VHH binders against Trk system potassium uptake protein TrkA homolog 1 (trkA1). Designs and how they scored, part 15

Target 1, 124 residues: Trk system potassium uptake protein TrkA homolog 1 (trkA1), of Methanosarcina mazei (p0cw17r1to124)
Amino acid sequence: MKAVIIGAGEVGYHIAKALSPKNDVVIIDKDEEAAKRADELDVLVIEGNGANAEILSRVLQNADLLVAVTGVDEVNIVACMTAKLIMKNKNGWKDTKTIARVSNPDYIDSPVTSRAQVGVDLMI
Below, E stands for the ipSAE of ESMFold2; O stands for the ipSAE of OpenDDE; V2 stands for 0.75 times the mean of E and O plus 0.25 times the DockQ between their complexes.

## First folded at step 15 (VHH; framework vhh_8emy_2)

Design k3 (at its last look DockQ between E and O 0.70; V2 from the best seeds 0.71)
Fold by OpenDDE, look of step 15:
Structure k3 (fold): chain B 124 residues (1-124), chain A 125 residues (1-125)
Amino acid sequence: as target 1 above (124 residues)
Amino acid sequence: QVQLQESGGGLVQPGSSLRLSCAASGFTFSSYQMHWVRQAPGKGPEWVSSISKSGGSTLYADSVKGRFSISRDNPSKTLYLQMNSLRPEDSAVYYCAKGYWTFTGDHEVGYFDVRGQGTQVTVSS
């Protein structure tokens, strides 16, 4: 399968490491040092904002999974939302499962709408 | 001395094919993801394609998807770009680039630590 990972921190790096031997993995991080560290793996590394629609549009084709696990809840949510929107606008693209790491109770306990509606299939 | 040398460019008609090569030296080729970027006159650099260290993962710009194919041969330290169904808008200098890919906020290709001098591709009837 193809997986897109947003955030090359501790969690993202280990997810990439686990997936990369048997899967196509793209990992995106805005931090240069994190990107450099991720480049140790057999993955494609992009240094940039993982919630950026232009970057995501370049990597999401045929993606089975998007895992947004930066340290910023809003980035993770926006990345998932953007991914879903991009997929809907692309003809012939399969649906991408989106996972967002979210720690802020404001987004978990009192969300403005359902996870699915904002393009997050799973929150962790 | 890290070096990338592109070749295979030329003048071709629309619909034709070209295969670009990039010879790498001075570094452990298999330890780096590799990229093709292009730049047309009066335009900024445009990312074309990327390939992982092992070659198992590839990415393509929308403008070249289905027409271009990136590949690599790590033993010979060579990167390839098969370009089929060429269009006039594919005309540009094509560069081979090494390393992680930076993407700036202005949607331009940011930075590659090393790239070659490029090879000219001209598609014209």
Scores: ipSAE 0.749, ipTM 0.889, lowest interface PAE 0.6, mean pLDDT 92
Fold by ESMFold2, look of step 15:
Structure k3 (fold): chain B 124 residues (1-124), chain A 125 residues (1-125)
Amino acid sequence: as target 1 above (124 residues)
Amino acid sequence: QVQLQESGGGLVQPGSSLRLSCAASGFTFSSYQMHWVRQAPGKGPEWVSSISKSGGSTLYADSVKGRFSISRDNPSKTLYLQMNSLRPEDSAVYYCAKGYWTFTGDHEVGYFDVRGQGTQVTVSS
């Protein structure tokens, strides 16, 4: 399995650590200190904005899973939306499953079809 | 002091294969992710491929996916790039780079710490 993790805070770091022994893992965080900490793991680390389409285009090749777990709901949702749009434009690429951590109740109470329309397969 | 020495380039015909090597010294090779970057005449640097510390995670530029294979041998402190089905657009000086990929500031393309002199790959009919 290949997993792309957006956010190397507490949640993202521990997901990456758990997955890295048996999986292909890329982790992305805009914060230099978070990226340095993630660089302790046997994963590919990118320091940058995880919702950046240029970054996502480079990491989504053969990705099974995108998990967006930054502290910013909007970044998490935009990362998932952007990933789905990239995959729609790339013939032969996998349909990556997208998971976003979303804490704002205004986003959480959306109907299932609403979150699917913004490219999030699962909100947590 | 970090040193990287690229080798294995040459002049080849389209459809040929080459294997590039990058010999590393001055750092704990197994503790760093590594990359290949290339630069063609008159163009800016282009990321080619990346590999994690153990080699368990890899990434490839869209232009080389399925044709190139990155690998590493940590005991010998050597990074490799197997280049198959070479095309004229693959002609460039190839560099290896150490450390994680950075997209910060006004840079729209990521940054890598490139320290070798590179190895020339020329693909011509």
Scores: ipSAE 0.688, ipTM 0.838, lowest interface PAE 1.1, mean pLDDT 86
ESMFold2 (binder alone), look of step 15: mean pLDDT 80; pTM 0.803

Design k4 (at its last look DockQ between E and O 0.85; V2 from the best seeds 0.79)
Fold by OpenDDE, look of step 15:
Structure k4 (fold): chain B 124 residues (1-124), chain A 123 residues (1-123)
Amino acid sequence: as target 1 above (124 residues)
Amino acid sequence: QVQLQESGGGLVQPGSSLRLSCAASGFTFSSYQMHWVRQAPGKGPEWVSSISKSGGSTLYADSVKGRFSISRDNPSKTLYLQMNSLRPEDSAVYYCAKGYWTFDSGYGYFDVRGQGTQVTVSS
C-alpha cells in the first residue's frame, strides 16, 4: 500500500520505519531537522507543511492511508480534511483513509461535528 | 565534488518517446532519493517525479502520470526517466536533482541539480 505520513517526529518516524519495508511511504515535515532524520529511512521525504494542499495533491495519488501525527492538532486535522477534499476532486483516485493525532479536548469532547464530517476517519 | 549530468533530450514529435539519463558522481548515490524536475521557458520549475533510495517508492506529477516512468540503477549511479506519449507541453529543460524535497514558496527545490537536458516536443 501507499502511506502518507504527516510529521516526522517520534511517532511519525517510527510509523514510517515500520511501514517502509513493505509499503510505499511518503513522509512530510516542516522542520528541517526532522526531515533530515526521516531521510535516514528508505522513504520519500518532503520538507514542508503537511497541511499544504499543493504538497498533498502531489503525494496523495493512490494513497491508501494518510497519518497525520505532528505535534499540532490543527495541522493534523487540516491535513486530513485537505486530503479528503483533494480526493473528492480527483477523478479515479481511491479513497484515502485518514488518521489524525488529536490531544486537545476541545476537539475531542465537544466537536462542532463528527470526525468524519471534517475528513478524519480515525483520531488517535 | 557532487555532480549530476543529464542526457537523452532532443527534438521529437508528439506521441514519441524519450529516455533521459542522469549520471551521478561525487556522492553515495544509493543513499539519496532522486528527482526529475523541468523548466519551460517563462515558467517556474516544475516537479516531475521522485524515487526513493531503493526505488521502491515513486511519485509523479499529475501532468505526467501514466506516461512517464522514473527508475534508477544504484550500481551504475544512474537515474532514468522514460517519457512516453510526449506532448508539446512536455517541452522543457529537464534536470535531475538530489536529496530530500524542500517545499517553499509554492514550489520545491533540491540540494543539487545538473545542467539539464533540453526536451522539445513539436510537430
Scores: ipSAE 0.822, ipTM 0.910, lowest interface PAE 0.5, mean pLDDT 93
Fold by ESMFold2, look of step 15:
Structure k4 (fold): chain B 124 residues (1-124), chain A 123 residues (1-123)
Amino acid sequence: as target 1 above (124 residues)
Amino acid sequence: QVQLQESGGGLVQPGSSLRLSCAASGFTFSSYQMHWVRQAPGKGPEWVSSISKSGGSTLYADSVKGRFSISRDNPSKTLYLQMNSLRPEDSAVYYCAKGYWTFDSGYGYFDVRGQGTQVTVSS
């Protein structure tokens, strides 16, 4: 399985650590210290903005799962939406499952935060 | 001192294969993810491929996916790039790089240390 994890805080780091022994894992965080911590794991680390389309287009090939778990709901939602748009325009790529951490409940009760409308397959 | 030495390039016809090597010394090779980057004349650096510490995770640029294969042998401290079905647009100096990919708001950066190895694919 190939997984792309956006956010190397507590949640993202531990997901990456759990998956890395048996899976192809890429983890992305804009924070230098978070990237350095993640680099101790047997994963591919990118220091950068996980909602950046250029970064996403490079990491999503053959990805089964995108898990966006930064501390910023908007980044998580945008990353999932951008990923779905990239895959729509790429021949032969998998339909990557997208998961976004959304901690603000006000986003769940509006069309903008609806998973069907913004490319998020699962909100957690 | 950290040293990276690329080799295996050459002048080949379209459709040919080459295998590049990157010999590493002066650091614990198995503790770092590694990358291949290439640079054609008049162009900026282009990321080609990345590999995790154990080799369990790999990434490829869209332009080389399915044709190139990155691998590593940690006991011999060597990184490889198998290049198949070579095209004229693959012509470049190829470099290996150590450490994770640092990407800013515009362009990525890799720690390129070697002199590179020239690959030329004649049309």
Scores: ipSAE 0.710, ipTM 0.861, lowest interface PAE 1.0, mean pLDDT 87
ESMFold2 (binder alone), look of step 15: mean pLDDT 82; pTM 0.821

## First folded at step 16 (VHH; framework vhh_8emy_2)

Design m1 (from c2 with G109E; at its last look DockQ between E and O 0.88; V2 from the best seeds 0.79)
Fold by OpenDDE, look of step 16:
Structure m1 (fold): chain B 124 residues (1-124), chain A 124 residues (1-124)
Amino acid sequence: as target 1 above (124 residues)
Amino acid sequence: QVQLQESGGGLVQPGSSLRLSCAASGFTFSSYQMHWVRQAPGKGPEWVSSISKSGGSTLYADSVKGRFSISRDNPSKTLYLQMNSLRPEDSAVYYCAKGYWTFDSSGYEYFDVRGQGTQVTVSS
């Protein structure tokens, strides 16, 4: 499968490391040092904002999974949302499952809006 | 000294094929992801394709997807770009680029090092 990982911190790095031997993996981080660490792995590394639509549009094609696990809840959510929007506008692209790491309870449970409605298939 | 030398460009008719090569030296080729970018007259650089260290992961710009194929031979330290079904809009100088793929805050993208480029002209 193809996986896109947003955030090359502790969690993202280990996810990439675990997936890379048998999967197509792209990892994105805006921090130079984090990106450099990720480059130790046999994956494609992009240094940039993982919530950026231009970056996402370049990596999401045929992606099975997008995992946003930066240290910033909002970035993770926006990345997932943006990914879903991109997929809706691209004909013939595979549906990508989106996972966002969210620590703030305010974003986890909403009586008004479901997670799926905001483009997040799973929050962790 | 890091060196990248592109070759294989030329003047061809629409619908034809070309295969570009990039000879790498001065660094451990297999330790770096590699990229192709192109620049047409009067336009900014355009990312074309990327390939992971092992070659297991590849990315393509939408404009070339299905027509271009990136590959690498690590023992010979050579990067390739197979270009099929060429179009006039594919006319550009094609550059081989090494290593980090960076998007800055302004949206500008760059790589560690690139070669001098090879001219590809598609014209009837």
Scores: ipSAE 0.886, ipTM 0.935, lowest interface PAE 0.5, mean pLDDT 93
Fold by ESMFold2, look of step 16:
Structure m1 (fold): chain B 124 residues (1-124), chain A 124 residues (1-124)
Amino acid sequence: as target 1 above (124 residues)
Amino acid sequence: QVQLQESGGGLVQPGSSLRLSCAASGFTFSSYQMHWVRQAPGKGPEWVSSISKSGGSTLYADSVKGRFSISRDNPSKTLYLQMNSLRPEDSAVYYCAKGYWTFDSSGYEYFDVRGQGTQVTVSS
């Protein structure tokens, strides 16, 4: 499978490390030190904003999974939303599953707002 | 000192194939992701393809997907780019680069490019 991981903190790093032996993995973090640490793994590393549409458009073709696990809920949600918008406008691209780490309860499903409205298939 | 030496370019007709090589020295080749970047006269550098340390993860620019194939042979410290179905717009000097991508705060891409590169010219 192909997985794109946004955030190379402890959670993202360990997900990338666990997946890399058997899978195609790209990991993205805007922080230079996090990117340097992730560069120890057998994955493709990008130092940059994981919610950036230019970065996402390069990595999402044939991706099975996008996992956004930065420490910033808004970045995680925007990355998933942007990914769904990119896939919606691309012929032949599969519907990548999006997972966002969201800690703030105000962003969790409610009667007038749901994760599906912002392009997040699963919140963790 | 890090050295990268590209070879395998030439003058070919549209639809032809070429295989580029990049011989690496001065660093532990198997410990770094690698890239191909090209530059046509009067234009800025354009990312073409990337490959992880083991070759398990690859990425391609939209303009070359399905036609180009990146690979590496870690024992011989050599990176390759197989270019099939060449088009006039593929004409450029091709460079290999070491290390991960960095997008700066303005969204600009940065790669290390070393050596003179190898010229690919596709004549119509």
Scores: ipSAE 0.621, ipTM 0.818, lowest interface PAE 1.4, mean pLDDT 86
ESMFold2 (binder alone), look of step 16: mean pLDDT 78; pTM 0.784

Design m2 (from c2 with G109T; at its last look DockQ between E and O 0.89; V2 from the best seeds 0.76)
Fold by ESMFold2, look of step 16:
Structure m2 (fold): chain B 124 residues (1-124), chain A 124 residues (1-124)
Amino acid sequence: as target 1 above (124 residues)
Amino acid sequence: QVQLQESGGGLVQPGSSLRLSCAASGFTFSSYQMHWVRQAPGKGPEWVSSISKSGGSTLYADSVKGRFSISRDNPSKTLYLQMNSLRPEDSAVYYCAKGYWTFDSSGYTYFDVRGQGTQVTVSS
């Protein structure tokens, strides 16, 4: 499988480490020190903002999973939203599953309204 | 001390194939992800392809996917780019680059170290 991980803090790093032995992994973090740490793993590392549409368009071809786990809820949600918009405009690309870590209760899905319509398949 | 030397370019007709090589020295080649970038006259650098340390993860620009194949041979410290079905718009100086991908504040990508390049010209 191919997985794209946004955020190379503790959560993202450990997801990448767990997936990398048997999977195609790309990890993205805007922080240089986090990117350097992630570079010890056998993954592709990008130093940059994971919600940036140009970065996402370069990494999402054939991706099975996008996991946005930065410390900033808005970045995580926007990254998933942007990814779905990119995939909507690309014939032949998979419909990548998007997962966002969201800590703020004001942003969390409810049963009567689903943020899956805005591009986040799962909030954690 | 770090040295990257590209070779294998040339003048070819549309539809031809070329294989570029990048010979590396002065660093532990197997410890770094590697990339190909290209630059046509009067244009900014364009990312082409990336490969992880073991070769298990690869990425390609949309414009070359399905036609180009990146590979590496860690024992011989050599990076390759197999270019098939060449088009006039593939004409550029091709560079290999070492290190993880950094996205600058202007939205352009750049890499830590690159060689002097090899010219590929595709014309009828």
Scores: ipSAE 0.576, ipTM 0.798, lowest interface PAE 1.6, mean pLDDT 86
Fold by OpenDDE, look of step 16:
Structure m2 (fold): chain B 124 residues (1-124), chain A 124 residues (1-124)
Amino acid sequence: as target 1 above (124 residues)
Amino acid sequence: QVQLQESGGGLVQPGSSLRLSCAASGFTFSSYQMHWVRQAPGKGPEWVSSISKSGGSTLYADSVKGRFSISRDNPSKTLYLQMNSLRPEDSAVYYCAKGYWTFDSSGYTYFDVRGQGTQVTVSS
């Protein structure tokens, strides 16, 4: 499968490391040092904002999974939302499952708001 | 010293195929992701394709997806770009680029080092 990982911190790095032997993996981080560390892995590494639509549009094609696990909840959510929007506008692209790491309870499902409605298939 | 030397460009008709090569030297080729970028007259550089260290992960620009194929031979330190179904809009100087991929907020992409380029002209 193809996986796109947003955030090359501890979580993202280890996810990329685990997936890389048998999967197509792209990892994105805006922090230079994090990106450099990720470059130790046998994956494609992009230094940039993982919530940027232009970057996402370049990497999401045929992606099975997008995992946004930066240390910033908003970035993770926006990345997932943006990914879903891109997929809706791209004919013939497969559906990409989006996972966002969210620590703030304010962003978690409420009686009024659904994760799926904001483009997040799973929050962790 | 790091060197990248592109070859294989030329004048071809629309619908034809062309295979570009990039000979790398002066660094451990297999330790770096590699990329192709192109620049047409009057336009900025355009990212074309990327490949991970082992070749297990690849990315393509939408404009070339399904037509171009990136590959590498680490023992010979050579990067390839197979270009099929060429179009006039594919006309550009094609550059081989090494390693780190930076994507800034303006949408511009940076790489560590690139070669002198090889001219590809698609014309009837």
Scores: ipSAE 0.871, ipTM 0.924, lowest interface PAE 0.5, mean pLDDT 93
ESMFold2 (binder alone), look of step 16: mean pLDDT 79; pTM 0.798

Design m3 (from c2 with D104N S105P; at its last look DockQ between E and O 0.86; V2 from the best seeds 0.79)
Fold by ESMFold2, look of step 16:
Structure m3 (fold): chain B 124 residues (1-124), chain A 124 residues (1-124)
Amino acid sequence: as target 1 above (124 residues)
Amino acid sequence: QVQLQESGGGLVQPGSSLRLSCAASGFTFSSYQMHWVRQAPGKGPEWVSSISKSGGSTLYADSVKGRFSISRDNPSKTLYLQMNSLRPEDSAVYYCAKGYWTFNPSGYGYFDVRGQGTQVTVSS
């Protein structure tokens, strides 16, 4: 499988470490020190903003999973939304499953809102 | 002293194949992800492909996906780019680069390019 991980903090780093022995993994973080730490893993590392559409367009072809686990809810939601928009404009690409870490209760799915309609398949 | 030496370029007809090599020395080759970038006259650098330390993860620019294949041989400290179905728009100087990718949206030099590059010219 191919997985794209946004955020190389504690959660993202350990997801990447767990997946890397058997899977194609790309991890993205805007913080230089987080990128340097992730570079010890057998993964592709990009230092940059994981919600940036140019970065996402380069990493998402054939991706099975996008996991956005930065410390910033808005980045996580926007990254998933942007990924789905990119994929709708690309013939033959997989429909990547998108997962976002969201801590702010005002953003979490409720009876009156669902982020799946705008590109977040699962919130954690 | 990090050294990267690109070779394998040439003048070819459209539809031809070439295999580029990048010979590495002065660092632990197997500890770094590697990239190919290219630069056409009058244009900024264009990312082409990336490969993880073991070769288990790869990325390709949309313009080359399905035609180019990146690979590495860690025992011989050599990075490769197999270029099939070459087109005139592939004409450029090709460089290899070491280390994780720092994204540069302006197209300027976040890749650590050290060699002179190898010229690929595709003309009828």
Scores: ipSAE 0.701, ipTM 0.857, lowest interface PAE 1.1, mean pLDDT 87
Fold by OpenDDE, look of step 16:
Formats: sequence, C-alpha cells, structure tokens
Structure m3 (fold): chain B 124 residues (1-124), chain A 124 residues (1-124)
Amino acid sequence: as target 1 above (124 residues)
Amino acid sequence: QVQLQESGGGLVQPGSSLRLSCAASGFTFSSYQMHWVRQAPGKGPEWVSSISKSGGSTLYADSVKGRFSISRDNPSKTLYLQMNSLRPEDSAVYYCAKGYWTFNPSGYGYFDVRGQGTQVTVSS
C-alpha cells in the first residue's frame, strides 16, 4: 500500500520505519531536523507543511492511508480535511483513509460534531 | 566531489519515447533519494518525479503520471527516467537531483545537488 505520514516526530518516524519495508511511504515534516532524521529511512521525505494543499496534492494520488501525527492537533486535522477535499476534487483518485492524532478534547467527537464530517476517519 | 551527469536528451516527435540517465559519483548513491526536475524556457523549475533509496517508493507530477517512469540502479549509481508519449509541453532541460526535497511556496523544491541537465525537445 501507499502511506502518507504527516509529522516525522517520534510517532511519525516509527510509523514510517515500520511501514517502509513493505509499503510505499512518504513522510512530510516542516522541521528540518525532523526531516533530516526521517531521511535515515527508506522512504520519500519532504520538508514542508503537511497541511499544505500543494504538497498533499503531489503525494495523495493512490494513497491508501494518510496519518497525521504532528505535535499540533490543528495541523493534523487540517491535513486530513485538506486531503479529503483534494480527493473529492480529483476524479479517479481512490479514497484515502485519514488518521489524525488529536490530544485536545475540544476537537474530539461530540453529539454535534463527527470526525468524518471534518475529513478525519480516525482520531488517535 | 558530488557529481550528477544527465544524458539521453534530444529532439523527438510527439508521441515518441525517450530514456534519460543520470550518472552519480562522489557520494553513496544508494543512501539518497533521487529526483527529476525540469525547466522550460520562460518557466520556473518543475518537479517531475522522485524515488526512494531502494526504489520502493515513487512519486510523479500529475503532468507526467502514466507516461513517465522513474527507476534506479544502485550498483551502477544510475538514475533513469523513461518518458513515453512525449508531448511538446514536456520540452525542457531535465535535471537529476539528490536528497530529500524542501518545498517552497512556488511548488518547486530545493535539493542538495543537481546536474547540468539534458535538453529534451518534443516537436513535430
């Protein structure tokens, strides 16, 4: 499968490391040092904002999974939302499952708000 | 010193195929992601394709998807770009570059090192 990982911190790095031997993996981080560390892996590394639509549009085609696990909840959510929006606007693109790491309870599912409605298939 | 030398460019007709090569030296080729970028007259640089260290992960610009194929031979330290169904708009100087890409606002990226380029001209 193809996986896009947003955030090359501790979590993202290890996800990429685990997936890379048998999967197509792209990892994105805006931090130079994080990107540099991620470059130790056999994956494609992009230094940039993972919530940027231009970057995402370049990597999302045929992606099975997008995992946004930066240390910033908003970035993770926006990345997932942007990914879903891109997919909706691109004919013939497969649906990419989106996972966002979210720590702030304010962003967690409520009786009024659904994760899926904001483009997040799974929050962790 | 790090060197990248592109070759294989030329003048071809629309619909034809061309295979570019990039000979790498002065560094451990298999330890780096590799990329193709191109620049047409009067236009800014355009990212074309990327490939991971082992070749297990690849990316393509939308403009070349389905037509171009990136590959690498690590023992010979050579990067390739198979270009099929060439179009006039593919005319550009093609460069190979090493390292992970740093994204910039223009949609292009910065790379560690690139070669002198090889001219590809598609014209009837």
Scores: ipSAE 0.835, ipTM 0.912, lowest interface PAE 0.5, mean pLDDT 92
ESMFold2 (binder alone), look of step 16: mean pLDDT 81; pTM 0.816

Design m4 (from c2 with S105K S106T; at its last look DockQ between E and O 0.91; V2 from the best seeds 0.82)
Fold by ESMFold2, look of step 16:
Structure m4 (fold): chain B 124 residues (1-124), chain A 124 residues (1-124)
Amino acid sequence: as target 1 above (124 residues)
Amino acid sequence: QVQLQESGGGLVQPGSSLRLSCAASGFTFSSYQMHWVRQAPGKGPEWVSSISKSGGSTLYADSVKGRFSISRDNPSKTLYLQMNSLRPEDSAVYYCAKGYWTFDKTGYGYFDVRGQGTQVTVSS
């Protein structure tokens, strides 16, 4: 399987470490020190903004999962939304499943906006 | 001093295959992800492919997916690019690059270290 992980903090680093022995893994973090730490793992590391469409278009080919687990809810949601938009325009690509960490209750407890409408298949 | 030396380029007909090599020295090859980048006359650099430390994770540009294959042999400190079904549009100087991919705040992606390059020319 192929997984793209956005955020190389505690959560993202350990997801990448757990997946890397048997899976194709890309991990993205804008913070230089987080990228350097992730570079100790047997994964592909990108230092950059994980919600950047140019970066996402390079890494999402044939991806099974996108897991956005930065400390910033808005980045996590935008990354998932952008990924769905990219996949909409790519012939032959898989339907990548998107997972976002969202902690702010204003994004979770709204009856007007569902996770499906913003391109997030699962919120954690 | 980090040294990267590309070889294997040449003049070939459309539809031909070539295998590029990149000999590495001056660093622990098996500890770094590696990449291929190409540059055609009058154009900026174009990312082609990336590979993780063990070779377990790979990425390809859309323009080469299904035709090119990146690989590495860590004991011999050598990176490879197998290029099949070559097209005139693949004509460029090909470079290998060391270390994780960095995108700056404007979204431009770059690598700090690359070799001198090997010329690939596809002409009928």
Scores: ipSAE 0.739, ipTM 0.877, lowest interface PAE 0.9, mean pLDDT 88
Fold by OpenDDE, look of step 16:
Structure m4 (fold): chain B 124 residues (1-124), chain A 124 residues (1-124)
Amino acid sequence: as target 1 above (124 residues)
Amino acid sequence: QVQLQESGGGLVQPGSSLRLSCAASGFTFSSYQMHWVRQAPGKGPEWVSSISKSGGSTLYADSVKGRFSISRDNPSKTLYLQMNSLRPEDSAVYYCAKGYWTFDKTGYGYFDVRGQGTQVTVSS
C-alpha cells in the first residue's frame, strides 16, 4: 500500500520505519531536523507543511492511508480535512483513509460535528 | 565533488518514447532520494518524479502519471526516466536532483543538487 505520514516526530518516524519495508511511504515535516532524521529511512521525505494543499496534492494520488501525527492537533486535523477535499476534487483517485492524532478533548468528542464530517476517519 | 549528468534528451515526435539517464558521482548514490524535475521556457521548475533510496517508493506528477516511469540502478549510480507517449507539453529541460524535497514559503520545491539538464523537445 501507499502511506502518507504527516509529522516526522517520534510517532511519525516509527510509523514510517515500520511501514517502509513493505509499503510505499511518503513522510512530510516542516522541521528541517525532523526531515533530516526521517531521511535516514528508506522512504520519500518532503520538508514542508503537511497541511499544505499543494504538497498533499502531489503525494495523495493512490494513497491508501494518510496519518497525521504532528505535535499540533490543528495541523493534523487540517491535513486530513485538506486531503479529503483534494480527493473529492480529483476524479478517479483512490479513497484515502485519514487518521489524525488529537490530544485536545475539545476536538475529539463533538456532539454537533462528527469526525468524518471534518475529514478525519479516525482520531488517535 | 557532487556531480549529476543528465543525458538521453532529443527531438522526438508526439507519441514517441524517450529514456533519460542521470549519472551520479561524488556521493553515495544509494543513500539519497533522487528526483526528476523539468523546466520549460518561460515557466518555473516543475517536479516530475521521485524515487526512494532503494526504489521501493515512487511519486509522479499528475501530468506524467501513467506515461513516465522513474527507476534507479544503485550499483552503477544511475537514475532513469522512461518517458512514453510524449506530448508537446513535455518539452523542457530535464534535470535530475539529489536529496529530499524541500518546499519554500512560496510553495515551490527545490532540491539539494541538480545537474546541467538535458533538452527534450516533442514536436511534429
Scores: ipSAE 0.839, ipTM 0.913, lowest interface PAE 0.5, mean pLDDT 92
ESMFold2 (binder alone), look of step 16: mean pLDDT 81; pTM 0.814

